# Ledger of designs, part 3: VHH binders against q93235

Target 1, 248 residues: q93235
Amino acid sequence: IFMKTLDPKVPRFYGKGTIIGVNPGVGYQPWLKERPDSTLIKYNLRDQKSYKAYLEQMKTYLTKYDSNATETRECGAGDSNDDLEKNPDALPCRFDLSVFDKGCSEKSDFGYKSGKPCVIISLNRLIGWRPTDYQENSVPEEVKDRYKAGSIAINCRGATNVDQEHIGKVTYMPSNGIDGRYYPYVFTKGYQQPIAMVKFDTIPRNKLVIVECRAYALNIEHDISSRLGMVYFEVMVEDKPVEEKKEL

## First folded at step 12 (VHH)

Design r1
Fold by OpenDDE, look of step 12:
Structure r1 (fold): chain B 248 residues (1-248), chain A 124 residues (1-124)
Amino acid sequence: as target 1 above (248 residues)
Amino acid sequence: QVQLQESGGGLVQPGGSLRLSCAASGFTFSDYAMSWVRQAPGKGLEVVSYISGSGGSTTYADSVKGRFTISRDNAKNTLYLQMNSLKPEDTAVYYCARDYSEDEFGERTYLDSRGPGTQVTVSS
């Protein structure tokens, strides 16, 4: 009796009728779990203390890419993590953080100090999952101008009409979204989670904006009720005088 | 170290029943959703059943819905799969898998650990 051994690198079957399906969840950073309003990114431009926790969270999140860099390989154009499924000794592709250097890096305080906060967008990890490309003529209109085959496009909008009026200009890094070369996800040491960042360039001051970010690939379905393929968070950039707490 | 060990597999006739067990150790069992997955000859890994950490939520693949029942005893760190009305198509190696984990950043990973598996053969 030939018993097949399960290799953790073997992808699960994501066919019709499966439990997990093909829809990954979407996550974002910074997310401060310790705060009741953890979905709200709120800070005062005039108060560095107010956004310190967000910066630290972003830094901490990104430090993981440095910590396991030695367990990765450089991947150029055309490379992908496909080899991980075939070769147990293959190293995962190293994620390139330099794509965030234009206003969303640590050097720029991830845009918080300048009032242009950056948010990290990621997908939950499904073993064996990879984005499926749209056909050229089937790309959704909202991402058509930025979509690149092999990537997961990201689009953020105001959740309501009012929010959409307030959200302002949004920049995506990279413009094409999450680079697909880092897929499929394989349970292997050194795997680096691919991410994209969204920069809010002209978000108004002293207004709460509810943001909806969606991920786009052919095999990503959007469901508002289950929040599949999308994530919601709130952003409020305050510009107010810092009240000196009179030390009683 | 995370450890999962399946048991209860065997040979059964069509229409028969089996109960699989999975002993878990090395982690807080109740904090993790668990799944049963199977791999049939020549086929890929298929998730057949899911149960939340608390056991309050269960999900089944269409292929096993109404026939299989997943359950867990968190006090015993044990996952179960009751398989009724077994079919030849259910022949596979069955694995217990830790299905859902969340890292310190809130990112979720599915099926991040599994046992060595137990063979289930349904044949007349």
Scores: ipSAE 0.112, ipTM 0.493, lowest interface PAE 1.9, mean pLDDT 87
Fold by ESMFold2, look of step 12:
Structure r1 (fold): chain B 248 residues (1-248), chain A 124 residues (1-124)
Amino acid sequence: as target 1 above (248 residues)
Amino acid sequence: QVQLQESGGGLVQPGGSLRLSCAASGFTFSDYAMSWVRQAPGKGLEVVSYISGSGGSTTYADSVKGRFTISRDNAKNTLYLQMNSLKPEDTAVYYCARDYSEDEFGERTYLDSRGPGTQVTVSS
């Protein structure tokens, strides 16, 4: 498994007031506990047992967003976590999972039973880090039509030319990616990490597709050789007859 | 359970010195880099200093270079911050923090744990 994250033993420069110069790693779910060295998401549409583990992993991961009004606050347009750095009594913004109700929630088995699997995209947590906006003329083409200032856009593509032709339609939830109002990360009870999901609406059956997802903000560096600012995983949605096998 | 407990804060006059200590338990202390982080009244968090798990690598914020020294004693599971030539702008709550951890989902958190903090007040 080729994973690119920041090594905690690597020396880093710290600036006044926040962590500066550290590139956040990009992660995904479902990543199965029982196969920790694998980045493969593989299941058979005709065999519910083959994707049950992915559903349970997604559900368990999302349990961290079970919250109450005492430890978080509702945040609307224009609100952010900026006050958390200066005010120990401030409440962090509540992350509402209802943004995923259009096909990437438990009600829809996170898209797995319909062959349109959802994958969570997240950033590693850097205390004090927040996204920096692109200048209007420098927004990358891949996200230009979905980019919103203050947010972290997500784009997923096939890793090779063949994968790019096979990956099909991808739906981003939210369309702008990870919402910037939940930054910065700070030491506070009840903090809720912001995330996004991607849904693979038209991924082919019985074919392995290698997926590359990138996170986009001016202060997220991309480097293909070291895989900074991106994550790779493979998806294979099978559609094969199920046969009963004798246990080994 | 990770536990961090800061001590050694107090009231000092400008130009004075303090030594902060942080007792660590619930994890293998020498495997983890550590940091001191401070929060002045009405201000954001500032990472003051960093030290590697072995103690061989240190980093300082520009605001404290030449005045503060981070150190650790891995045999005693203790992190230190020697603070000299203190200024009124050093007034803050100082937190001892573990620099990095990875959770059961493979996600990493930098500065993932801290103690309750110790107050340092520099006033004339």
Scores: ipSAE 0.437, ipTM 0.719, lowest interface PAE 1.6, mean pLDDT 84

Design r2
Fold by OpenDDE, look of step 12:
Structure r2 (fold): chain B 248 residues (1-248), chain A 124 residues (1-124)
Amino acid sequence: as target 1 above (248 residues)
Amino acid sequence: QVQLQESGGGLVQPGGSLRLSCAASGFTFSDYAMSWVRQAPGKGLEVVSYISGSGGSTTYADSVKGRFTISRDNAKNTLYLQMNSLKPEDTAVYYCARDYSEDEFGEKTYLDSRGPGTQVTVSS
């Protein structure tokens, strides 16, 4: 049982013996630093230059997993990062990027070239935080078909009714969402943040689609006003002739 | 560079008191909420107390509520934890943590601690 605090900058939930700080925020990539206020992913299918920055950002983001790979261990299905809290010498689980090979890898230009762009979904890190599983009968309907205990399910929808009509088919990689074995987060060398990718398979051309992605675990609260447990971004895949910039 | 340095830990008898301090530098201290977290042997990190940037709001874990008091002096860039009525169960390394840090990708790490921690041992 969690109690809400009045100050949004204070942990929103505190209960029996533990303060749970801020509900994990949801982040996305590609986010371009040069446009920090822009949540719009816009590019032209006919113009490689238009989506180059997004590709580079995705690549750069994923390089962090290679950079500290030697400081990780291979983890099987029964393994987790639980030991990190107890053993300072324990190595964190290596994140498996191969789960994105079906259309959301660098090899496929993360789906951008084909007009099926992939977006990385992540949760902000809170020390000691881990997802709490839903009871079998309490899984939200939106993710019931894909939910797996031990994971954080992701669901993306159009923000409005119009957007929902346009968003089309969405594929989640992995289907169950963010693998929970990589939790809890601890400030240890080599920690690899787990992520999921969302692929927009049938997003319309030349239309702006506002996307809302929510993360689902029992201990993740959704609040639209504070954007807790969710993230918004816009996607526009253009298909138009590339206008030759008349060199003035 | 963000720096946090805890102090004030030590050995105390049950029922005793300690006052922890955390010296902060490398950031605008008043802009960030701060927390005290602790790690007992063989246990995970536990958030013990939280205080807003202005100091106007505080939160406590149930385990320490009524016994611990978090405060801050923004003019001195210092966070405090007054610990009264200490129990053996309070034995842990205590860390001060900043509200969050943001990496180059815009991802946030909440309760970021960069201090070495201070050992608190409650024993008869």
Scores: ipSAE 0.608, ipTM 0.867, lowest interface PAE 0.5, mean pLDDT 89
Fold by OpenDDE, fold request of step 16:
Structure r2 (fold): chain B 248 residues (1-248), chain A 124 residues (1-124)
Amino acid sequence: as target 1 above (248 residues)
Amino acid sequence: QVQLQESGGGLVQPGGSLRLSCAASGFTFSDYAMSWVRQAPGKGLEVVSYISGSGGSTTYADSVKGRFTISRDNAKNTLYLQMNSLKPEDTAVYYCARDYSEDEFGEKTYLDSRGPGTQVTVSS
């Protein structure tokens, strides 16, 4: 009789006073399995073959939202996955991918073809973890203009001064970052992880840019040495003539 | 496939001792920190103890500090929890959990890999 009450879906593992002080790591896509040690996103605008793998990776990643959609519910502005902790019969909120339709959708080749590549930003999943809001007067300056309570703001910049000079205009989708309504993470088949995308609108051609993206919530710590709360990757958009492979 | 199997649970009197074991397979055991978590009736999961992959670092919940000892034998792919001075409040299903799992996208989920659990009952 007691076995039925075991809801492993909502453990209390994380937070202030817990024995495991884990900060969620930040991840990005596209990450190619065939190059597991590479954080470089490099392709030629003139060569579709050069960015095909990235597109496929993005598509594959986003397919996970379709695969379990039937095990989710539509959530309005006032809804959140908090209900999962209170109601064992509650379904997790369905993530709305339409937020990426302005230049970061499959239809737009995620911006790769146009030389404005989009990158997915995600957080590692901590069971029971949820972002803590900044006080209105304590929001970091770099995200103050885009920050919304209940969200995890994302900010990407050049890793070095030179990179910052080259990175150009960056657009965030949505502007306020990762939607916090999808927290806390619960171990359920229907859970959909919230993500944000960063679009590089004016990234230079034929230059390598090292990008640092940070996630912002009160309970997300940043540490460069351990790369807590941040992720690094490199972007190089080439614009070069495609060498005609002489069909031997 | 990651497999974890707890054993060693049972019924003990207050003040008694138990030693739990967890057999791990399907992954490089020493590369992962491990945890013991427990779930009491009507309560959520509670992390009881944590041990690093090498075994060099351990952490305990305040509720079990000084009474429980977590250890591991990486050669045997086994995690242990020595429980001394057991109290009725320690009654729960105990699970061993791997620190994290990584999916095909390189994203990590923490403490999602657990065994079926072993029942510990402390009662007079």
Scores: ipSAE 0.643, ipTM 0.890, lowest interface PAE 0.5, mean pLDDT 90
Fold by ESMFold2, look of step 12:
Structure r2 (fold): chain B 248 residues (1-248), chain A 124 residues (1-124)
Amino acid sequence: as target 1 above (248 residues)
Amino acid sequence: QVQLQESGGGLVQPGGSLRLSCAASGFTFSDYAMSWVRQAPGKGLEVVSYISGSGGSTTYADSVKGRFTISRDNAKNTLYLQMNSLKPEDTAVYYCARDYSEDEFGEKTYLDSRGPGTQVTVSS
């Protein structure tokens, strides 16, 4: 079946004493179902119709985080979803979208109308997986200044030297990345998958930029050939005149 | 509607054997890889074995290699786990699980469905 991987060749990582394989994959939004083979995010700043589909995809994706006082709980410092594996009646932590209010919310069209598009970064759902912390002196240099124990740090860079010259300033929301308190994923009604967003603050106009984003935790391996621990997408923010509608 | 139903659990002495079965319905069974997962009292889920949709590829956790054998009969929509040389640490609820799916956003879920489980107890 085309839309599902029915016979994967590589086992996935499944916790202590089980099958060891690839770590959870990294995904992104907006990914458009009508263009399933494309990882390109391309639009024209002067034409709202050119990015409407991306906005609708982001809105639809985020509806699963609507407030639900009866199926989730508020989690403060020290709280986590560790209890979910052992107690199916425990409520999962509520994921708070307000962390994205500084330019990556619906009110700002997720940054698209200002030429600072936001991209959601997430991990595929692997039952029982949770991040393992780096030791202080082993945190990778790319994320050292933003890393917090218990988190999954995100770093995005240009895929080539040219792309790195073009990618510009990148803002990570939250700055520490994906908060590990929302792991593990289990069979729990109301579970809210944690996410982060990356905002491209100074990406150039009319230039294609190939972006590589990586997720960082001690138990996330990186391998370019299998795309372990990373995701690629292209961003093209155009700023060109809108042509007159042609008579049909 | 995915339906998975385990059977064949029970109480057995150390060194004994059990054969677990899982009846599947509500989906095209042969299209999906399947796994057996277990949960010991007060512990999280542990994946003990995996089998591809065709049955051509199998994988085992180190803790059960050489003792457990996963198999499937796609004509009967049934998954099996033969458990030999059972040890007290094998005591758990055993779940039949569909190993992999992908949603409308392209996001993947591993172990996306399971049955209610069958209890295996290894004790004198």
Scores: ipSAE 0.518, ipTM 0.751, lowest interface PAE 1.4, mean pLDDT 84
Fold by ESMFold2, look of step 14:
Structure r2 (fold): chain B 248 residues (1-248), chain A 124 residues (1-124)
Amino acid sequence: as target 1 above (248 residues)
Amino acid sequence: QVQLQESGGGLVQPGGSLRLSCAASGFTFSDYAMSWVRQAPGKGLEVVSYISGSGGSTTYADSVKGRFTISRDNAKNTLYLQMNSLKPEDTAVYYCARDYSEDEFGEKTYLDSRGPGTQVTVSS
């Protein structure tokens, strides 16, 4: 088991009115431990071996949501983890993976086989943090059609003008992003971190696309220089004949 | 298994001092930044102070700057909080916490574990 201390890339603030001054960072999966310095997701549609590692990473990551892994409760609309701060016996809300069954589950190889790869988007766990709503007229344009009060919207775009032209249609699961009912995190045993997935439905073949995904809530700051409130990764879906290695 | 145990709390008059200690075990203490976190009655958690793994970097909440001093002794696996010029608004349960960790998937947790806490009461 691998643990690291300190993340120098996120600022630490101990500000008035907040439990923690650190802006939540955004993470993604699949990230391959064997290539820890790489953010590249690259595979060939015609070579099942080329995406096997990404599938295994996704499956292993999602095992924490198995019923045997955590003690949780069902939560409906209007529920939250607010009681966790005051009641040591309170149970955290269960995160149900069934929201991903329309193309971002193991049944569909998380979209990799069809050239529509899914990527998990998550927020770093900050003690006591919860999303703050935009006012209706203050919702950023890129998420306005999908935004729901109480949620954290996700938007992914091409990092450059060329990438924006190439990224194509993106499906967000859930459409509204990450529901706020799974907040706050407060040291609770059995806590289930909420996630969203992004499916790249029409990403071009044989082209590298640099993707920027951002998380949206009033209390999530975005800073391009420090990558605050956002994450970058590259996607390269090839569709090439499998190279034959000739035995000598 | 991470084990953190706070001590040194108690009842003190306004203007008084207390020194909190936290014994750490079950992990390599010097590899981890540590924080003190408090919870006043009926309120949420407040991060009071932070110290890096080496002890070379510290920060403080505005509410305690100049009055509180965080320190650590890595040879004894112990974290400290010296609290001077105590005020009634400092009344809270104080928790020793690991400030930061990353898991096998590269996912980050800020304040991933804490002890059971020690009560500090500042009252006449």
Scores: ipSAE 0.508, ipTM 0.745, lowest interface PAE 1.8, mean pLDDT 85
Fold by ESMFold2, look of step 16:
Structure r2 (fold): chain B 248 residues (1-248), chain A 124 residues (1-124)
Amino acid sequence: as target 1 above (248 residues)
Amino acid sequence: QVQLQESGGGLVQPGGSLRLSCAASGFTFSDYAMSWVRQAPGKGLEVVSYISGSGGSTTYADSVKGRFTISRDNAKNTLYLQMNSLKPEDTAVYYCARDYSEDEFGEKTYLDSRGPGTQVTVSS
């Protein structure tokens, strides 16, 4: 059996056409460790307990971005992490969560209490990988109006024709997607991976919606069968009366 | 707590050889692919070589192919790099790194941990 040359515990890091070659994978939150086989985000709007675990997961995940002025630096116009590749003592750029304050922060329960749940979109960390910009005339139509050079644009759609009809309005935060200034990944203490969030503003009640989100840069290849450059999850926002207990 | 410790560096003349070792602890060593990564003075990090968890798959950067050999001893939790026909361009700090991991959030990180490194200097 020629399969003996494969290592089943570790995907190949090197090589063309792999899930993890020079083409980053896409991840999402909230993903619950206690239900590792599930990509379903399901809750009842009328029952705060039904989405408590998702809020807890989001809060815990975001803790790594808590303020640390001694291990990070502020980065403004023209700044990037370019120096980190050559100087491991340089401070990485701080990622500021305030971009999510319009409906995708803890203050708003990440949109869950209003039936407009937010989902974090992230890319895996590869040493030396950076996004490559599209030329203006080659920007994919799905992201053309939101694309900005230096960014990794995000687009989410329904996975099937039915899901496309149901997914409704999606708000992207930041609108341009993930800022590429935070790449490449480095070994330095305090490194802060950038993320984006997507908010499902008009997702229907009591219907399962299968969502496909893709990341867009010239050097991110998309392949549905191997799920290169994309991620899938399901959303079910219920709006049902909560059963009341009878007291003795 | 992942711990990696490199050893075996030193000063060597061009054409010479060195064997680097990396002692690993704090994780199930055989479950993880490993890499050697180097940083030349004033330069970024370069992945030199990779080996799968079982040892059945290896790859090499073009700059070292045919001169360097990666290996591992899973019984001793040790990673090795045999470096032959050394050139001045090989002068760098060499790090062993855990090539791939998945965290508690299901997120994947490549080269997620490294040791403090060992200096290799190739000069006459």
Scores: ipSAE 0.446, ipTM 0.719, lowest interface PAE 1.8, mean pLDDT 83

